# VH-VL binders against Putative hydroxypyruvate isomerase (Gip): the designs that were tried, part 11

Target 1, 264 residues: Putative hydroxypyruvate isomerase (Gip), of Drosophila melanogaster (Fruit fly) (p36951)
Amino acid sequence: MALKFAANLNFLFTERATSIAERIRLAHQNGFRAVEIPYPEGETSDVVSAVKETGVVVSLVNLAFDKSDDQLRFGSTSVPGSEKLFRSQLDATIDFARQVNCGKIHLTAGLFKGGQESDYTKTYTANLKIAADSLRASKMIGVIEPINKYAVPGYYMNSYSKAAGILADVAADNIQLLADLYHLQHLHGNVSKTLEEYKALIGHFQIAQVPHRHEPDVSGELDYGFVFKALQEFGYDGWIGCEYKPKTTTVEGLGWVSKLGYTL

## First folded at step 13 (VH-VL)

Design L2 (from K2 with heavy chain N101T)
Fold by OpenDDE, look of step 14:
Structure L2 (fold): chain C 264 residues (1-264), chain A 126 residues (1-126), chain B 107 residues (1-107)
Amino acid sequence: as target 1 above (264 residues)
Amino acid sequence: EVQLVQSGAEVKKPGSSVKVSCKASGYTFSDYAISWVRQAPGQGLEWMGWIIPYFGNADYAQKFQGRVTITADESTTTAYMELSGLTSDDTAVYYCAREATEYWTGYYSTHDFDYWGQGTTVTVSS
Amino acid sequence: EIVLTQSPDFQSVTPKEKVTITCRASQSIGSRLHWYQQKPDQPPKLLIKYASQSFSGVPSRFSGSGSGTDFTLTINGLEAEDAGTYYCHQSYSLPYTFGPGTKVDIK
């Protein structure tokens, strides 16, 4: 099966465009058929227009967040005392996702700032259960992502075992695991076996080279020729998020697609 | 405390080049874009270009394409703007400004100019 | 490029009066509109970011509103120290552009 790639617009085309709408257009111009985007606070109408104009698929939307708070800018879902905020953010994100026909939302966990981790776990689990119900009603799924400490120090969701435990407790088939191979390698390595171990939970993939998070064909720890074949064997038929930092420019770096024998 | 400190005033002749420096401190230099904005005497603000130290990539307003070069040195946390082929129309105060961006996190950025250098006066005269 | 216009160009205001400055964009820019204050011989200072969010340290008398193409900066109770030129700025697309500025004097 052919792999499908989506441009993560938090990372790609940031050197050429600033608004999410403009980045969508730029991604489309460069051959992308799908994009991953943040919740475009204050720009939702423009993004809807851009999506309609280009016809690109929105494969993933990040949960709305509070950028004015150092803890909450990375998510509120696990943060004790932020349950009301989370619910409002979830509702807003679902409403927007519906407008762009996106069926997948990244439920960002937030930062662990101290206290009892069990409280964060309790909050995260409870909120994910709420999310599961809301997302189900909208025929959407939510994903949670283990993120390594080098990328986001203090991020609550920082291991695959933790994620698996939480997902088990949530016990909802529409809450799944986002496997970013960049984070996976930093966190655990042993990519092939780890993917096999958590295969049943994974609902989304993202890619970047390790350790510098550049394009897949840049020298690094991961052989993406091998990894992509593994993903094909894995049977993943969804969009793979290109969440990497272009080594130079986004456009110049896109040569990896053809170089590795794929198409956008 | 975030600070941008620019180099001193310059007096240049037509046809020459000027290179202005902007020393950044008080934050992680590579995580934020830096823009250059100039202001002619009694006039408004004009964006010239920007650089993302994290990527090392610069982009310029069309008006200055081929004549301006923006660079960044991470080791010294200093951004530079070089403008060549100077004319009297280039007489202005040149500002560096930090953009509200966080490229290391990949999170939503607004790209407002939250901190500014004190400005560098460049006078071009025969 | 996106063109920003401002209104008025100039106004002289008595202290404690309300000041309203408008910025209009040639196309929708969502909320990517920012306001700056500039005093003579000083660099611009950020007042409002992203249409309505006050920057740190900015007095509460300053507020911003609007979305799409029409934006407003409001000073509720002008102080003498508020004399200066106010600029709007869009970061929706490159090249970045500024409004022409609104000069506010104190009577």
Scores: ipSAE 0.797, ipTM 0.902, lowest interface PAE 0.6, mean pLDDT 95
Fold by ESMFold2, look of step 14:
Structure L2 (fold): chain C 264 residues (1-264), chain A 126 residues (1-126), chain B 107 residues (1-107)
Amino acid sequence: as target 1 above (264 residues)
Amino acid sequence: EVQLVQSGAEVKKPGSSVKVSCKASGYTFSDYAISWVRQAPGQGLEWMGWIIPYFGNADYAQKFQGRVTITADESTTTAYMELSGLTSDDTAVYYCAREATEYWTGYYSTHDFDYWGQGTTVTVSS
Amino acid sequence: EIVLTQSPDFQSVTPKEKVTITCRASQSIGSRLHWYQQKPDQPPKLLIKYASQSFSGVPSRFSGSGSGTDFTLTINGLEAEDAGTYYCHQSYSLPYTFGPGTKVDIK
């Protein structure tokens, strides 16, 4: 029941290291037992080695992506016409996740760039059903994340009610919600009620303070002392992703852990 | 439209310091790391250090540690490199370069040097 | 720190021929290897990023390949304006390092 925190390496240790492998080593050296990482395109062997060396848990991997395409650089899952690409990205990501014993993949939705939203919803639902089967075969869970427009303008998956409707249509128990409390506050608010409402669907959490996306203990809209107790009451025993912009440096900003009554 | 414009050439005496400016425009200054690279006459490229303006922390190559200071001023979107204790071996062209970083976007950053300043010639002579 | 070596140091090449430049890293750097072209009295210019990705506006005759420790820049059909010095650069770890350069001249 004790809360467990993972370093999101798209955000943390970015001021000290450039490769994901080096950020894994820094996270380990600074007390983190777990990390969240993107699919490390072009670096998979180095990341596998760093995970083996440090013994860190990889709690979440983002779906492989196409960094060079404006629509696809935030994922392919919802994008009509990219179905073959999505399947190859999913296969590559599952293979990597298996090598690092990661059981959760963030199925990033991609950007809505015009056309009919219904075509995107059709594609998203179909691709999530395919993902559910592939992930189940590997004993993995897929997560989808509602993301607010201030962080990623045009992101297809942008509401909790839309996510719940799609998950109902997918009807797979291994495709779940990623509740990032930073995005949740922007999109929905009423954190305690929202956690209660979506409890059956939520399979992963991430944290940052609102509105500037810094450490949980900076001044802002969320009382993380209360929120963390709500997460314990929720019964979540997985890793909580620390996906925030260090206000100064990663290490200087870790004081919130002990100040709020927790340990890494 | 990304531009990095550096301050003009300088002639310095041994033992003095030089401070080179790098004025950035056409992008969100705080989101992109700035590296400093020098090139002695007829020689290759040598990385000196970097700064991410958002953090304000810099890191330096060991050779320059203790002699170089890299800073950034968000209000003027200008990075600075100051090198002290100059000798004739410091005669070089000094470049600033922007790194391809996309902090906070969900990607890793590639950190290639996508845009370079025009260079600042520093000549150290007696 | 990661040492990059380049081969050849110098290459004099007939126009329209293929140029191959190699860069080798002292340890694995994944795909975090970038290629720059520098002409006399000019700053370097990015050609290829992340081992194989062309930078905007770079002619298609330039391509990159490799991963881990061994990387190649290829100019497929050398043109006169391609004369200059080519550097590889690793962004895998600090301190960043460059290869020593490969000078390419037109015969």
Scores: ipSAE 0.727, ipTM 0.873, lowest interface PAE 1.5, mean pLDDT 93

Design L3 (from K1 with heavy chain N57D)
Fold by ESMFold2, look of step 14:
Structure L3 (fold): chain C 264 residues (1-264), chain A 126 residues (1-126), chain B 107 residues (1-107)
Amino acid sequence: as target 1 above (264 residues)
Amino acid sequence: EVQLVQSGAEVKKPGSSVKVSCKASGYTFSDYAISWVRQAPGQGLEWMGWIIPYFGDADYAQKFQGRVTITADESTTTAYMELSGLTSDDTAVYYCAREANEYWTGYYDTHDFDYWGQGTTVTVSS
Amino acid sequence: EIVLTQSPDFQSVTPKEKVTITCRASQSIGSRLHWYQQKPDQPPKLLIKYASQSFSGVPSRFSGSGSGTDFTLTINGLEAEDAGTYYCHQSYSLPYTFGPGTKVDIK
């Protein structure tokens, strides 16, 4: 019924906090009941403690990734030759997600860095089938996100039609789409009809204003008053990720929530 | 090629102030925090404060609160550290350093100091 | 404020020997601990980031380990050019802090 908003901690509360655990505490202090986080490599125990202390919901965790490798720092799922690494990263991410009761993992695709695209598609599809089985055993879902080239140049998963085709081949009901409205507008446009077209596949939402990726209520291409009503009619009962660059600071920018008729 | 180039050495009298500049090049200035670190002769490293140019606000170590002002000028890609009320205890080499924290991409979120300026010697003598 | 301590304060080491430097934090800092080398009259240089990740161009004889509160920098096969002072640094929370340093000399 009412929309539920989660703070994406790659973006929000970044201006004064460096660790994910500290950002969780700031998000809770400022009214968020849920967060989205990357796999917190090297600090999982501290993050588990912060979640326990605050009681926040962890609505989404990004797949573990190699921060030091240019191709793999945005995920391994599509990258040929990384299949053993992907399985290790998935297992670590599922184990962490279980510890924080997170039921949703973003299976980040990785970058296309040469070779045959068909090899990437083959790897992606195979790895998603493996992920579907592992995630189902843990009562979790995986999501895949089409991301526009201006945000992440070379990202393998870069169109809704490609995503839909791959999901059809994977044929698993627990591998779904992440619809980020910022990316959706860049990649496809026609937001209301696009949401209707992909409704059966969508399992998660994120928001930011277009084109500058700021708060929903700043001047831009999307009328979030209209978009939020469309999301309510969509019937989605999960958390909506607030994945935007604060125009000033995170807290100063939260006025859009009440202004648009919602609460954290 | 990331570079941080600092202003030259300064000799100051007690009670005055000093303003050290740090000119950055080779990267997107607004996306990376700049820290200021000082080192008194024969002593260790001491973090003074930080600014993220995009946000424009700085944080300071307690020891320097009220005496230090850190600012950034996007148009010249230059960070500044101003320290007031100087005493002989402020005689030190002052460094600027860039943090590995590329905002909003998830890249370089470790916040190590990957590049340092050459240092600026400030001598406070009566 | 997170306090970092280092041990030893000073270490005189025969070339080709192993050097071990420890850093301890007053609270858990995950893996957000970094190591720097400073040679006389030079700015510090990053060696190891995020507890165990080598910075670009750093010789393989340098390695880091640990998490939480206890961290170690190892120089496996000390060379003459490695003489200098080594500092740990935490980036877990503001204010950032450094360890007091470990001076390493050639015996």
Scores: ipSAE 0.678, ipTM 0.853, lowest interface PAE 1.8, mean pLDDT 92
Fold by OpenDDE, look of step 13:
Structure L3 (fold): chain C 264 residues (1-264), chain A 126 residues (1-126), chain B 107 residues (1-107)
Amino acid sequence: as target 1 above (264 residues)
Amino acid sequence: EVQLVQSGAEVKKPGSSVKVSCKASGYTFSDYAISWVRQAPGQGLEWMGWIIPYFGDADYAQKFQGRVTITADESTTTAYMELSGLTSDDTAVYYCAREANEYWTGYYDTHDFDYWGQGTTVTVSS
Amino acid sequence: EIVLTQSPDFQSVTPKEKVTITCRASQSIGSRLHWYQQKPDQPPKLLIKYASQSFSGVPSRFSGSGSGTDFTLTINGLEAEDAGTYYCHQSYSLPYTFGPGTKVDIK
């Protein structure tokens, strides 16, 4: 089956466009049929218009976040005492996702800043259960992502085994795992076997080369020619998020698609 | 502490060029865009262009296309703005400013100018 | 390019009074609107970022609101040191643009 690629607009087209709406248009102009976006605080109507104008699919939306708090800007879902904020952010994100017909939300965990990790686990699990119910009512799924400490120091969700445990406790089929291969390589390596081990939990993929997080065809630790074939065999039929730092420019770097034998 | 320190005042003849420097310190130079903004006497602020040192590629306002060159030296954490074909209309205070962008984090990209240089006065007169 | 307008152009205000400055964009810019204060012979200083977020060290009497095309900077209880020119700035699209400025004097 053919792989489908989505432009992550936190990383791509940032060198020439500042608004999410403008990045959507740039992505479309460069052949992307889908995009991943942050929650567009204050820009929701403009993004809705851009999506309608271009016809691109919004494959993933990050949970609304508080940019004024160093801890909460990476999510509130696991942060004890922020349950009310999380619920408001979840509602806002679901409302926006409906407007752009997005069925997948990244439930960002937030930072562990001290205290008992068990409290964060308890909060995270409880909030994910709440999210599961709300998302089910909207025919959406939520995803959680293990993120390595080099990218986001102190991120609470920093382990695949931890994620598996959380998902087991949540026990909802519409809360799944986001496997970012960049983070996976940093956290565990052994990519093929790790993907096989967690296959039943994975609901979304993202890609970047390791260790510098550039395009897939850039020299690095991962052979993406092999990895993409593995993903095809995996049977994943969703959009793959291109969450990498362009080595030069986004547009110049897009040559990796055809170079590796794929199309947008 | 984030600081932007610009080069000193310049007096130029019409038709000549001027190159202003902006030394940055107190942060990771490559990860933040630098914009150049000028202000004519008694007038408002005008954006000229920007550069992301990591990429080394600059973009300019249409008004200055072909006449302005913005560069960055990562080894010295210094940004430069060169303006050629000077006329009296180019008499102004020129500012460098850091854009508030946490590139590659995926969570903050508002592009507000959170820190400014002290300004460089450029006077063009015959 | 996106054009920003400000109102009023100038106002003279008695200390402790409330000051309201408006900025309007020619098109929607979401919340990517920022406010700066500039005093004579000084560079601009960031006051409010992203429509309503106060920059570090900015007194609480400064606040911002708005979204889309209409924005407001409010100074609740003007101090003598607040005399200067205030500019709005959009970072929604390139080229970046500024409002024409609002000069605030103290009576």
Scores: ipSAE 0.822, ipTM 0.909, lowest interface PAE 0.6, mean pLDDT 95

## First folded at step 14 (VH-VL)

Design M3 (from L3 with light chain Q53S)
Fold by OpenDDE, look of step 16:
Structure M3 (fold): chain C 264 residues (1-264), chain A 126 residues (1-126), chain B 107 residues (1-107)
Amino acid sequence: as target 1 above (264 residues)
Amino acid sequence: EVQLVQSGAEVKKPGSSVKVSCKASGYTFSDYAISWVRQAPGQGLEWMGWIIPYFGDADYAQKFQGRVTITADESTTTAYMELSGLTSDDTAVYYCAREANEYWTGYYDTHDFDYWGQGTTVTVSS
Amino acid sequence: EIVLTQSPDFQSVTPKEKVTITCRASQSIGSRLHWYQQKPDQPPKLLIKYASSSFSGVPSRFSGSGSGTDFTLTINGLEAEDAGTYYCHQSYSLPYTFGPGTKVDIK
């Protein structure tokens, strides 16, 4: 099974292009057939145009968020009292996702800034249930991602076991786990066994080398030659998000694809 | 409170180099990009380049490529801008500015300059 | 690079009057247009981000509108403290560019 790679445009093609639309074009020019993007605040129409122009698949869109609020800057989904905002953000994201035919949304959890974690869990679970219904109606999947504390201190969703518990409570087949191998390694390592353990829950993959979050072929903790074979054996047929920071430039770094025996 | 505090005024001879520092505080230094913008006397604002401190990635306006070097020290949460081959045309107030862009997290893609340093006056004269 | 123009270059205004400043981009930049205020011997200060979102602490009399190529900064009821130069800034693509500025004086 051939692996498919998507350019995460929060990280790739950021050297000269600041707009998501421009990065989409760059990704396309460099051979990518799919991209992952943030919610393109203030740029939705341009992104739609760029997607149409290039024909790239939008494999993942992050949930819209409130960047002006410290509590909500990494999502509202788990934040007690922000249910209304979450719904608004969800609706906006779904609307956009429809326009670009994206079937997968990253439901960012937000920050735990104090109080009772159980309240966050309650809120998160409830909101994910709401999301499940909304996404189902649009034939979309939501994903949640455990993120390590070095990347996002205080991020509520910071554990695979926590994620599994949440997903069990949500009990919706269209809410799944995003396994970012970079975060997975930071959180607890044991990548192969962890993937096997949570295989049934995983609905999306992202990659980056550890610890510096560069290209897969850069020296690091993960042998991506092995890891990619493992993913092939895993049977994942979706797009793998390239969420790494180029060590030099995006284009120069893309040599890892052929070097490791793959194609975009 | 977010603060960017820049180094003091500089007087330089033509052909020399200047290195301006920008000490950041009140936020996670690694999460945001730092841009440098200069302003000649009585003129507008000119973007020079930026850096993402965590990764050390810097990019420059074409006009300054080869003459400018932007660096960042995470341990001291300080960004630097070094400009070489100075001429009188480089006389200006140089600003560092924070971009509300958390490249490390992958959640943000904003590029407004929400906080600015106080500016550093660089005078190039014979 | 994306070129930004502003109109007018200069405006002398009586307090409490409405001030309108326009910024035009050489190409569509969506809503990736930001407004700054600069007073003499001070750095620029962010007023409006993404065409219409007020930055924290900015008085409500400041507002922004527009998308694509045409943008407007409005000051509803100019205060004496609002004297300064206003710049638009695009973050659509590198290099970042600024408008030439609009100087607003108080009569």
Scores: ipSAE 0.022, ipTM 0.603, lowest interface PAE 5.4, mean pLDDT 92
Fold by ESMFold2, look of step 16:
Structure M3 (fold): chain C 264 residues (1-264), chain A 126 residues (1-126), chain B 107 residues (1-107)
Amino acid sequence: as target 1 above (264 residues)
Amino acid sequence: EVQLVQSGAEVKKPGSSVKVSCKASGYTFSDYAISWVRQAPGQGLEWMGWIIPYFGDADYAQKFQGRVTITADESTTTAYMELSGLTSDDTAVYYCAREANEYWTGYYDTHDFDYWGQGTTVTVSS
Amino acid sequence: EIVLTQSPDFQSVTPKEKVTITCRASQSIGSRLHWYQQKPDQPPKLLIKYASSSFSGVPSRFSGSGSGTDFTLTINGLEAEDAGTYYCHQSYSLPYTFGPGTKVDIK
């Protein structure tokens, strides 16, 4: 089946626009039918308007953040003592996701900044169980993403085996893995084997080339011609997030789509 | 400890050009935009343009298009603003400022100007 | 281009009193409105970012509010050191723009 690509707006169209609403319009103008966005705190009305105007699909929303706290700026889900904050952030993010018809929320883990890792794992598991219930009530799924230390130093969720163990303990079919192939190659390698081993847990994909996190068709460690065929055989029918650093500009770098045999 | 340190004051004749430097330290230079802002004596703040050093491309306010060139040198972590065709209307203090948004972390931030250089006074007189 | 206006242009205020400064945008800018304080012969300093979030080290007497097109900076209990000019700035779209400034003097 054909692969579907979404623009991640933390990365793409950043060279000419600072607001998410403007980046949505640019993505639409340049052929994208879907986007991935952060929770647009303070801008929700403008983003809802841009989505309505363009008709883009919002394929993924990141959980709302506490931008004022160094530990919580990359999420609260694993952080002991932040359980009430997490619940408030989850409710706000679900409410926004409903307004834009988004069915997937990235439950960002937060940073490990000391204390016992076992306390973080306990908090994370408990919060994911609560999130599973709230998300199911809204017909949504949550995803968790292992992120490599070179991209976000200290990020709590940093291993596929840790993620799998936690998902087994959560035991909810609507809490799944986000497999970002850039992070997967940094964390484990053996991309084809790792995808097969975690196949039942994966609910979302993101792509970038390794090691410089550019477009899929630049020289690097991953053969995306092979990888995309593997994703088609995987049977994934959702959106694939294009979360890469443009080598030049976003638009100049879109040639990889047709070069590799796909369309936006 | 983020610092932006600008070059010293300059006195220029009409028709000439000026190039102001802004040396950055204490952060990853390529991953933050730098804006240039000027202030004529007794007047408000006026945005001139910006550069994101990673991309190497600059954008300018329409008023300055064709007269201003903003560049960045990664090896010295220094941004430059060059203004040509000077007139007495260009007499001002010129500031560089860093935007609060680190690209490439997946972190979406506010793009306020969190750190400013000390300013460079440019006087254009005959 | 997004035009920002400020009110009042000038305000002379006795110490310990409340100061309010307004900024209005010509179109919605969400919460992408920031406030700076500039004292004579100094660069501007960030006070409030993203409409209402205090920057590090800013005294609690400074607060911001608003969204969309209408924004307010409040100084609750003015101190002598707060004399200066206050600017709003939008980071919603290029070109960035500033308000014309509000000068605050101590009586």
Scores: ipSAE 0.751, ipTM 0.881, lowest interface PAE 1.6, mean pLDDT 93

